# Miniprotein binders against p81326, part 116

Target 1, 226 residues: p81326
Amino acid sequence: MLHFGGFIMEINHISKILEKEREEYIRNKVEEYLKQGFSKDDAVNKANQSWRTYIGHRIQDVIYNLLKKFLKDSGLKVTTDKALNNRNLPEELDKVKRLIAINYGEYLFLPDADVIVYKVENNDIKIIAIISVKNSFRERRFETTYWKLKLKESPVTSHIKVFLATPDKDNEISYKCPNGKPKKMRIILEYELDGIYFLKEDFEETEKAKHFGKIVEDIIEISKKL

## First folded at step 14 (miniprotein)

Design wwE26W
Fold by ESMFold2-Fast, scan of step 14:
Structure wwE26W (fold): chain B 226 residues (1-226), chain A 83 residues (1-83)
Amino acid sequence: as target 1 above (226 residues)
Amino acid sequence: SEEEKKIEELLLKAIKLMFEALELAWKGDYEEAIKKLEEAVKLLEEALKIAKELGNEELIKRVEELLKDLKEMIEEIKEKLEE
């Protein structure tokens, strides 16, 4: 059973909420930086940089809450890498953490797994997917791809699906070049990852590159094959 | 049973149509989204009929809950069309 009455409202209302948040956030941050002695131009630039960081976390929270709400009735559970980094973990989350950790000799690291979907069957945990949320691709464009390749190296983690979720506001991977071909970054990400889910309207759909609305159905179908 | 398998197939098809409708609504294609949801409702009505003939209370309840959710989605999208 899925609860859809609020889903369209939440999606359509998010852009309006974020625009209002942007205006208030920037105003407050400009005032804060001015009080610290920065010039007006520097304060504005710093406020805009701060907004870019803030909006990334905000989009992650929205995706986490949507997935938690709409996967619950399918027996699927959702957590975050932030939750897994708590020192005193519940037994269930400690098991989840161990099942996605990657070995680097003397060190164990979590992948860049903003949202993690798993199921519990007979006290066994099965990790179904990790979702990396990117609001821009300027500096960390292949980080998600790196984690996918590392997860494939181990029989413990090789089944885990790695998805990218992005509004792609700057049209970095949704934009089609004048010659009709996708950009190289789009080609590489689509080839290496298990799927790309866009939180925007304008992009060319493929078998792996879909609108975010498809993610719940895809995750449920994947979970049935595990 | 054969009937239970058919109910599962109808439910899965309805869920797929529902997510197609969500994508269409997200793009602003509200009229096409409503058409997909109305098709999903017809599939669920068929599933409900089979579930009632089987007397399976759990399946009846599950199908009724999904029908309620779909009808709420249709009303929400219709409200968007009126804006």
Scores: ipSAE 0.000, ipTM 0.171, lowest interface PAE 12.4, mean pLDDT 76

Design wwE26Y
Fold by ESMFold2-Fast, scan of step 14:
Structure wwE26Y (fold): chain B 226 residues (1-226), chain A 83 residues (1-83)
Amino acid sequence: as target 1 above (226 residues)
Amino acid sequence: SEEEKKIEELLLKAIKLMFEALELAYKGDYEEAIKKLEEAVKLLEEALKIAKELGNEELIKRVEELLKDLKEMIEEIKEKLEE
C-alpha cells in the first residue's frame, strides 16, 4: 500500500472530490431536510450551504498542512488565525498575532487570515503572506480586499502579501463573459490582491491568477526578497 | 546490506518523483506528470531487480505494490490527457 502522509494526495484530488462527491452529499442532505419538513427549495439551499461549510474546513486544513510541509525546508513557518485566537498562546505565535493585528483606536483586530506564513530571523518575526480560503463569495466577495487595504495603511503590515485560494466551483471569478472580458469581481480582486490561486484545472492563468500548485514556489520567492 | 540501502535510496527517489508528478497533475500539466512517473517506474524496476537478486520476499512485495500503484496513476493521468 502506498502512503503519502495524506496531504499531497488530498491536494491532487481536491477538485475530483468536489466534483464526484458533491452531488451524492447534496442528494443525501436534501433527503434529510425534506424528511424534517422543509420545502424542496429550502432543502436544496440548506444542503448546498452544508456542503460549502463541510468542504471549506477540509480545504483549509489541506492547504495548511501542504504549506507547512513544503515551506519548512525553506525556513518558513505556517500558522492559522484559529491558532492565534487560542487563549494560551506561545510567545512566538503571540508575536505573530501582534504583527498582523490592525489598530482601530483602543482595539486590535486580526484580519480574516485563514493561513499565515512567516519567518523567524535573529529572534525577529517577519510576516510573509496571509492566505484567505473562500469556497464562495456572494455577500463576502470583497472582504479579503478590505483587509488588504487596511494592512497597506501601516508600515508594520504594508509588506504582507494577501492571497486568495479558492476552488471557485460556482465559476464566480474564473468564468469569462461571452466577449472574453473577466467578471467585475475577478477584475477587482486580481487588481487589489497580490495573487489568486485556483484549486481547479479549467481557468485562464495570468501573472496574478494561478493554479494552487504555484503557491509554494511563489511564497519562497517572496520570502527571499524580504 | 549495501544492496538493501541501495533499494531504500531508489524507493525514496521514486517517492519524490511521485510527489512532483502529483503536483504537476494537479496543475493540469499531465505530460510532465507522466514523464516524472515514468522516471519513477524505471527506479522501481531497478529496485525490484536488486530485491529479487537478494531473495528478500518482503522487499519484493513492497516494490511490486508501489509499481502497481504507480502504473495505475500513470493510466489515470493518461485518461485525463486524452479528454
Scores: ipSAE 0.000, ipTM 0.124, lowest interface PAE 13.3, mean pLDDT 75

Design wwE58L
Fold by ESMFold2-Fast, scan of step 14:
Structure wwE58L (fold): chain B 226 residues (1-226), chain A 83 residues (1-83)
Amino acid sequence: as target 1 above (226 residues)
Amino acid sequence: SEEEKKIEELLLKAIKLMFEALELAEKGDYEEAIKKLEEAVKLLEEALKIAKELGNELLIKRVEELLKDLKEMIEEIKEKLEE
């Protein structure tokens, strides 16, 4: 039907690929900083900071390219908030930008929508979903939740699904306490958001918290109802 | 088993090549994208051979579906290259 073979089921293997890249990246960056004359402790700290920035963009790019490829045959289009902040915006993307912008009096701001899925019907644009990509929850833990709540306030944007995609390497939101209860952060994110998609396989699924491989079929089903 | 570990390694390698190919295709580097996908196909064909030797029906089906997906991607990119 809409499964596109076995590929989507295997996408949870991405977490292993990313972890392998991390180990090699850190070793190379530590060596590079040591050659520049930094102390061992400083080199390690700088390498870890460099990785945090790198991996965020890396995961976002992977998700963007994957969704663009697998949603194309369903008539769905994919863009990024970076593309929407371009100075000379094509008409179609300008319309997308206007349909997700949030009003703060005299100012309009885009949500933290790393990846945006939309469709075009008879020259009219419908925003299907925005996907926030988070590698870590150390700072700004509820940023995605804030944007979801803001989008719900307007009839123009209230239909837009807000998803979180994360490898959750440190088990910050996929962990369950020994008593079987999730952490507070996980409870809040799952409650407020329309879905959480994990880029890892060692995880217990719920109705809203799923392996990333299920995102394509979920988005297609949502688009058919709009 | 050793064979199951090898299948997993081949699958992870093929998936990595597929994502590299998608990035190249996005940039318009269709010829390089096709090369990466063809390399991924070879890895999956090796994985399929091992899965068949193990007689694991679920793994056989999963690898066959991935091969189908990759071959469809190659065909689509080849069409763009000939435009």
Scores: ipSAE 0.012, ipTM 0.409, lowest interface PAE 8.3, mean pLDDT 80

Design wwE58M
Fold by ESMFold2-Fast, scan of step 14:
Structure wwE58M (fold): chain B 226 residues (1-226), chain A 83 residues (1-83)
Amino acid sequence: as target 1 above (226 residues)
Amino acid sequence: SEEEKKIEELLLKAIKLMFEALELAEKGDYEEAIKKLEEAVKLLEEALKIAKELGNEMLIKRVEELLKDLKEMIEEIKEKLEE
């Protein structure tokens, strides 16, 4: 197996765990809402809404831990937007924060980057990529595209790759033109972003739209060019 | 539903206007940027009204968050224009 065989196996294992976790979570939440007096239909709808919030955070944590584990031996470091918003930032993370900040005149704001990959070389920090993690496109669709466009405006941040990672279980962006009808969301996201990585098997693959198992190899290759 | 499709259409139009406004602001054309963002706000307020009538809490939250971001951008650009 290649260096990343373990990564692919761990992704497949996690995908199975998440699917079982979904079934148990929804079952438990439906029971909880029924006990609170909601109708069966309302309980199911509320459970599904709760799952969408829960899984979003769960997938972010999974992706962070996977990337941290599998990029470590390549000299790459991984952090999160939550870590960068900590009041007591180490010098290294403070530098990372400043290098991804967007300029709005006299103000600097962070993009909503869930996971950030960077390297340290001769005491200088180079940002490789930011990864937005989305379980569903009902919440903040195209926010990742907005931040990509803002990052392109500055010579400090224009080199930073912006990726989207998603299980896309609702098939919202899995295909560009299913049944001959263009899906604007998929087309726009693929056009504007540097890559889309799917945590699923069934999707239309392109140079920019790939299985999540490719992300470690792609990030390492990008880092070698910087 | 047709109402949900209308909300998605309004959101896409608003986001397109937001992108156009950001490019205008980058070039220093703050007045046109504000005009585009104000058009986007109107589209999002229409989307919010429909989302509230549907009682879809996820869509309501998504539209409200986008409206908040967009209104903050308008205020920022207005401050630059007043300089």
Scores: ipSAE 0.000, ipTM 0.103, lowest interface PAE 18.7, mean pLDDT 76

Design wwE58Y
Fold by ESMFold2-Fast, scan of step 14:
Structure wwE58Y (fold): chain B 226 residues (1-226), chain A 83 residues (1-83)
Amino acid sequence: as target 1 above (226 residues)
Amino acid sequence: SEEEKKIEELLLKAIKLMFEALELAEKGDYEEAIKKLEEAVKLLEEALKIAKELGNEYLIKRVEELLKDLKEMIEEIKEKLEE
């Protein structure tokens, strides 16, 4: 199998599958809302809002599964914030949870870390990266930045890389401006975060803003320096 | 480094060609698929040369693995062409 090439091929196939899923999802949801007595305009608006929520979770699952599959051979492990919130947590995951918790005086909270990459060496756990997955920036635009700044404050968590992964279909942070001028939100996110990985082809790459196909290689490289 | 960036660009171009070749092969266009894969081989051989000059063992290994996978794909498609 093509481990590196297979990764790119799976990303391309998933992109096409997600486009088909959107069309089917919207159609089904519109029909559902119409049957509930909503007007056509309301049904369409509700269906689109439902899709935005659905696709957010769907993309998170896709990224988790891709990273788990393609990082395994490098001895890296992947988990999710959902897994860390289970009541009966295995010892390894309990330690992961403790290593990413943020201190607010009397209280400890987990960041909103959709996907977490770590490694185990001699029973010692090192957190390599957390990945925030955003399908849209209409809401919670700087939430990932907030968590990066909080993690940076502690010597326990300051080494952890914070990445954003996004298809950015609405070009909210992609450099698609004909004049080459960067958008303010893009500048802020790129400056504060350790990297942005786009699930799309058409954008201007920089040192920190890259095609999602590069994330596996980057994570492996980072892990070797820890 | 600039050299590492060049290797990465060559790898991504080669992977794109491999994907295009697989789509062509699925459609039965085996000869065109082979041409795309041979172009990808040329790019990967250039990447391997740069990686070896750089002495980066990780990149050398990754490029060699991808070259092996690509050459296996060429062989598989050639066998289909003979059918």
Scores: ipSAE 0.000, ipTM 0.101, lowest interface PAE 17.9, mean pLDDT 74

Design wwE65D
Fold by ESMFold2-Fast, scan of step 14:
Structure wwE65D (fold): chain B 226 residues (1-226), chain A 83 residues (1-83)
Amino acid sequence: as target 1 above (226 residues)
Amino acid sequence: SEEEKKIEELLLKAIKLMFEALELAEKGDYEEAIKKLEEAVKLLEEALKIAKELGNEELIKRVEDLLKDLKEMIEEIKEKLEE
C-alpha cells in the first residue's frame, strides 16, 4: 500500500519542481536569445517554444523512470521507442519491437510508443501497454487513436493497451465539471483509447480518464490477465 | 521563505541527478550511476538540515522519504556492480 502512496507523492513533488525548472529555463533562454540580437518579444516566443520541446522530453523521461522504478517489483519491464530504434538491439528488445510493429503491406512501422511495458515469462514476451506522452494536442490530436486502431487489426497486437499520458496544462482535453460536455477531441480519445492519465490534479476522473498516480496499479492488474 | 526556496532548489537538483543515475544504470554504467546518486544524497542531507531548522514537518517528511529511496537505489546498484 505504501508503495503506491510513495508513487503518487513523488509525482506531485516532481510536478511542482518542474514548474520551478520552467521559470529558470525560460529566463536563461530569453537572455540567450537577446544576446543573439533577437527582440524581447521574439526572444520570449523562442524561449517558450524551446521549453515546450524540452519539457516534452523531460516528462517522457520522468514517466519512463517512475514506471521502471515502481513496476520492477511486479516483474514488469519498461523500455522506450528510442531504445527500440537502436541499431544493435539486444535479443529481448528485438522481440519487443517485433511484437508491437504494425504491417503496412511492404512496410513495418512502430506505433507512437514513447514508453512500453512488457513482461517476460519462460522466454515468452507479452506486451502489456504502450504509453503515448503528449504535452500538446494542437497539430497531432488523433495520432494516438490512429495507432490504437491499427494495433486492434492484428491478433498479435490487439490485446495491447494504449494509454495517453499528458499534463494537459491548457485544458485541451480535460474538464472540471462532470455535467459539462467534453470537447470532441476528448470524447474521441477517451472512446478509442484504453485510458487517459493526467499529470495534473485539477480535473474530474472518469472510468477511463484518471490521475497518473493510478497507472501503476492499472498496469499490474492488466498484466495478471496476460 | 528563502530557506524553503533553497530546499526546493536542492530537491530539484537531487531529482535530476536521480533520473540521470537511472539512465546510466539502464546502460550498465553502474559506477557513474552510484556517483550521481551519492551527489543527490549529499544535496538531500543539506536540504534535511535546513528543513529541520525551519521545523517544517512536511518538508522534513518529503526529504526523508526521497533520501530513503535514493539510499535503497544505491544499495541495489552496488549489488549489481559486484556481479
Scores: ipSAE 0.000, ipTM 0.119, lowest interface PAE 17.5, mean pLDDT 76

Design wwE65L
Fold by ESMFold2-Fast, scan of step 14:
Structure wwE65L (fold): chain B 226 residues (1-226), chain A 83 residues (1-83)
Amino acid sequence: as target 1 above (226 residues)
Amino acid sequence: SEEEKKIEELLLKAIKLMFEALELAEKGDYEEAIKKLEEAVKLLEEALKIAKELGNEELIKRVELLLKDLKEMIEEIKEKLEE
């Protein structure tokens, strides 16, 4: 099933690579903002805000490339919401876009679908899963659950699995309170979503909350049932 | 141990090069992607030598699986270059 077992086993090293990039990125951005006339405190705050945006995109790219590579031999295809927002879409991607778009009266919106997994059978497209990638939960913490609930409302989209992928560096959803209870945000996200995949070692696995290395196997199993 | 730290550093460098190569391949920069992957292979071969000297079966297996993955990636990208 899986051709790249060694790479999958090294998923834990992704967070170490990203952490080393952080130090250099912040240093360079602080210097840049200081040259623009910002105070040291403002420069540091702006550099941290810039890093959060940058790391979000980097993690999305990593996840996209990993899934595209590892799902290829299972006949599964991977795309991104960025690709679906191109002006001239290939017919296949145009069909994918139509199958995940949600109607809000006069408007159609894509869900928070950073990465989309689908299959093509006899020119028919079946959406398997959408993956929302979150580096931080300080803002828009329940955006992914909102999209899951909206997708459940339609027979066209109700079968689509909605996953969250996150390094959760700040232990916002992998942390347990001193009494052993998960935080409210973790409880709600795990209840509403089809799965949470962590890009870290230090968490307690459940049926729905797993190490990111399990996502390829899980997606393949789901696709067999569709 | 110092030897285990060297192996971890080599693994991190190789994985970083692999991600850079995957991004280059997505952009169609196949020749540069292959160069990055070949550099990663050299780092992993160095790590494998150290792991074998340590006699650490777990580390040997990890490095060998990564080397297999990298060689498969190089082959796939080379096939795209011939198109």
Scores: ipSAE 0.013, ipTM 0.361, lowest interface PAE 8.5, mean pLDDT 79

Design wwE65M
Fold by ESMFold2-Fast, scan of step 14:
Structure wwE65M (fold): chain B 226 residues (1-226), chain A 83 residues (1-83)
Amino acid sequence: as target 1 above (226 residues)
Amino acid sequence: SEEEKKIEELLLKAIKLMFEALELAEKGDYEEAIKKLEEAVKLLEEALKIAKELGNEELIKRVEMLLKDLKEMIEEIKEKLEE
């Protein structure tokens, strides 16, 4: 909270402010796709996908830059799955990639790790946490949980914390029991993941479900135990 | 109020510039990133003036904290530019 505290607080508002612009963004993109010859239904679907990608990238970039800056003084380093997919990796990132990869027989895959936190000690790399950034849960609701379960299967990766960071604008996982019905998605995600960090002010807080502003302190504390 | 809507509009514009600056900084375009952040600072200074005239302590606090973040970002990128 010492640095970029205002930005972290304002990221809760950026989702709402950008949502107010959503209809104009969608309308303009629909018109663009219609002019390109797409059907109305296809144009609407493409416009909605474009919006989800746009806002997701903005939130991910902010999280990456904030974590990189805040964690530097604690000797922690931050990278992204995009950086790890470069063909010619520096030795350090190549080691990070190998330590986070999941084995599927003859194949290796990286988890859905938008942001990766690690440390370097005596030429050894230790992965501290991966953070999945989700603006929406419409079709990929348990993807982060799947990767957490796979990482638990190996002694090499079982210590890695898996966090979800989300504005959850549609209130899909902000509450456990809205309108008298259990939000099973929230219960399952909280149970399986190591933490959920909300980029919003209104949600049901628990030991594992917190405001995004707590993530830096939590990661530093976890790293000290490794 | 209409003044509160104007403040929110200025905040939105400033935050969009911040995102653009972060993208430019990741690509190594530090000079352009600084220009975007300086433009964002001007928008937030205008928002702060309006918030103070309204006497809205919560808005004043929000704008002041965001201004502090922007100025810290500018200094960080300037350090990168001197490398």
Scores: ipSAE 0.013, ipTM 0.374, lowest interface PAE 7.8, mean pLDDT 78

Design wwE65Q
Fold by ESMFold2-Fast, scan of step 14:
Structure wwE65Q (fold): chain B 226 residues (1-226), chain A 83 residues (1-83)
Amino acid sequence: as target 1 above (226 residues)
Amino acid sequence: SEEEKKIEELLLKAIKLMFEALELAEKGDYEEAIKKLEEAVKLLEEALKIAKELGNEELIKRVEQLLKDLKEMIEEIKEKLEE
């Protein structure tokens, strides 16, 4: 019943809070690794790897909880690929898993669907969207794009929207070169995906690249058309 | 101004507490969630006072909207706690 519109619009500011926490975390981890006898370069690399693991899970949890909260009143349900990998699944989640699995001959694999939005109508399940949460693009830049292209190949999954959610702290896909041109990775991701939602303020908005606060209204609108 | 920077810092702290409270509520930790939201109320009330002293209508509106959302969150979680 309650709509927290002001809060959802302000959540883009969370990227600034996470940035301050990252700087402190990295400084402390670098010092720790230096005490252990690692070189400065190795200490920095290990600290950055530690942060990426930690914050990746943190951001995913935040996004899951926010979407679950704000989509509930619209009759939409939210789950995670972690939940779908449990051995003993409730019937509803087992159906969700079957509806997003991709066929590779004798094998079935789940896409990189950190968060999954679906609806239940007349005891039937319809998948609305999957959201890949990426804190960094250094090592897995086109993984989300790969899964989007695979989902498009099947009539069962071709309707599913594939979104990317990211703070993009290192400006890997939100930065524009001094000449105004977007980076190649940004161009490809925006072209192939159904949307990119940024957990930051400073980027050029387009029809597909938006502030994260807009994701709730977009998902609700998509669900009404299905 | 320095006052506008103070307001922005207070807003960021309050938003962080609201995020933490939302996650705690989803885990069923309603009492801890309410505690964090009450801390956020104090920060937003301080920010509102400064915004009104500056006469910045945009900041006043932003803080009032967040404060309204926050108070609604507290009431919803209190209802869950009593169930």
Scores: ipSAE 0.017, ipTM 0.443, lowest interface PAE 6.8, mean pLDDT 80

Design wwE65Y
Fold by ESMFold2-Fast, scan of step 14:
Structure wwE65Y (fold): chain B 226 residues (1-226), chain A 83 residues (1-83)
Amino acid sequence: as target 1 above (226 residues)
Amino acid sequence: SEEEKKIEELLLKAIKLMFEALELAEKGDYEEAIKKLEEAVKLLEEALKIAKELGNEELIKRVEYLLKDLKEMIEEIKEKLEE
């Protein structure tokens, strides 16, 4: 049917793919820290901390590459907040940065937009969506919601869709309590955001909470209305 | 079944190679990207044989769709190499 439809259907397995690399990553990092003179216990702790940072960036990179690949033929472009923080921005990316920046009096700040989807028509740029990628929800669980609410305050940014993409392997927002009620964090995130895309198989889908494989089609549909 | 788990393991490994190939292609390392995808083809062909032996139509179609996508990726990257 659709170009690379089989590949996109399997995207929910990203977390499992990366988890298989964990043991090798940890072994290599422990060896590296031991060579630097750390104790065995410190080396293990530092390796585990390094893995948590690494896997977050790896999931972001995979999502970026997938969206860039599958949206290209639809006339959509993809960038990252890391790219927008470079000093010497191409004109196009400088315009993207200006269109998602949030005003705090004398200061302009970028939202925590790990991946940004936009289109260029007649030399004009329209931001379609920003995607926040979270491997875990530790201490920054509602940050994506905060940025959504800030973007809604301006006519320049109020149309921008804000999505959360997460494997949620620890069942922080995909699990229901024994009484069948979703957890408070899930309720708030689903209510405030434009969508949640799970990189996992086992959860109850809703109109806003979907398997990640549906994100490409959803973004294309949104872009056609702008 | 144990065979179904084996198919899943082969699929996950093939998908990982496809992700690595996309990253390599983005960096302009087209030859290395093709090698990764050719390795993935072998894994998917093994998965397809097992799925056919099981007679599981859903798994057969799933593997065939991935194999088709993978072969299309190889052709796209080969075309880039000729530019």
Scores: ipSAE 0.127, ipTM 0.569, lowest interface PAE 5.7, mean pLDDT 83

Design wwE72D
Fold by ESMFold2-Fast, scan of step 14:
Structure wwE72D (fold): chain B 226 residues (1-226), chain A 83 residues (1-83)
Amino acid sequence: as target 1 above (226 residues)
Amino acid sequence: SEEEKKIEELLLKAIKLMFEALELAEKGDYEEAIKKLEEAVKLLEEALKIAKELGNEELIKRVEELLKDLKDMIEEIKEKLEE
């Protein structure tokens, strides 16, 4: 409970670090492109495109580290899809992989599970939640919904909560139309998923669409019921 | 059941077509977007028939809501084409 305020402070600190990283990254990339002979306008545009790719991976890493740190004292464990794709898996991670893998006949595929939260009780593993991290919704915007539907159809995986975590800087799913209606993408994602956690302040909060700062307490409460 | 697997397959195919249609509409390719959405509607109508035969109320409701959304989207895009 005492560390809950620490989680909020850590999120605020990381947000400031990311903005400083953005300024430095863009500046350095503009210099690189200018040295390659690009115009100033082209260099700026290319630097911004490069940042959009970089920040996606950076946000995933940040969320993984935050959840790992703040869920540890609750007996919860955190891993990533990258860890599960390693050839030589420890027994525990191999079990996690099998419990979330989806069968397509001859093939097994992992869902879009950037971050996975699980617990171990009496050598049994229970998957609590899968978190998909999206920096933008330009390509394959309903991918998370696709995986939720696949997981829901199996008795092994139907209990697993599927969450979306996103800064939604382009207001693709946090925007509310002037007539008061949410965008269709927001309606579909919120309906099908178990929750959306925004890494931003300006959005319409609901039972399922919350500030990222609430994710730790929500996961802990879900884990108690399993 | 085999019927539940068939519904799952149809829903996944329809959602994929909806993805493609939304991307096409954002690019202004309204005619192709409508074609993709009409394909998705046919898949969902097949899924709805199977869901009703199974008596699965939750699936029936979800498929009906998706069908309504797709049909609304088709009408919105058709209005754009007429502008």
Scores: ipSAE 0.000, ipTM 0.124, lowest interface PAE 18.4, mean pLDDT 76

Design wwE72L
Fold by ESMFold2-Fast, scan of step 14:
Structure wwE72L (fold): chain B 226 residues (1-226), chain A 83 residues (1-83)
Amino acid sequence: as target 1 above (226 residues)
Amino acid sequence: SEEEKKIEELLLKAIKLMFEALELAEKGDYEEAIKKLEEAVKLLEEALKIAKELGNEELIKRVEELLKDLKLMIEEIKEKLEE
């Protein structure tokens, strides 16, 4: 509880920093576009579109750093798909890459694994979870589900938990319809994936759809069973 | 079973088509996106027939849920085409 309370406090602190960052980013981008000759309305629209792209990468970095910090004392390691795409990989990361890569005939692809959690035991690597980070479901809705089904096909990768982490600011999958039912997209994602972690306060939790503050505890529990 | 392997193969092909359709829709290629989704629907209808023959309630439910969502995606993209 002590460590998990600290994690929640850190998330709250970072959320306030990201809000300030948004205000500054939008202001600067609007000014930049105005100087390029765009109208006020076009400048505001372009600045908001630019922020949606920027915050997606920014949230990935935040999640990576939080998980790395809070999983370290549990003997768990964290990497990113960007790190795995470097030409000169350390032996450990090369092994991680091989353990999550999916074969498509003559091609080998990495899943949509923005953040990867693994452990090293007795000089062997075991992948615990991959986390797909989505700022908006307008981006690419079912990619995470596709990768989950591909990973499930192989005994090497079938144990890997696939999680979705999202702010869901536009209430695309955390909203309930007026009749009290979840949206069909939410039902399918929750059914197929191992968990959804929301970076927001206002939603109803289920066994698989939880506040992001629970992800560290869940990953540690999963790692003990592997 | 061999039939369960066939269902998984059909599901994977359908989801790959869904993935391709979403990328096409992002680029504004709505007509092509709809064609990919309609192909995915046909694969899932085939999977549903096999799942019902097997009496596997979990597979039936999974295929039906994915099929319903694909049909919603087609309707959403058709609305954008008519804008």
Scores: ipSAE 0.000, ipTM 0.154, lowest interface PAE 16.1, mean pLDDT 76

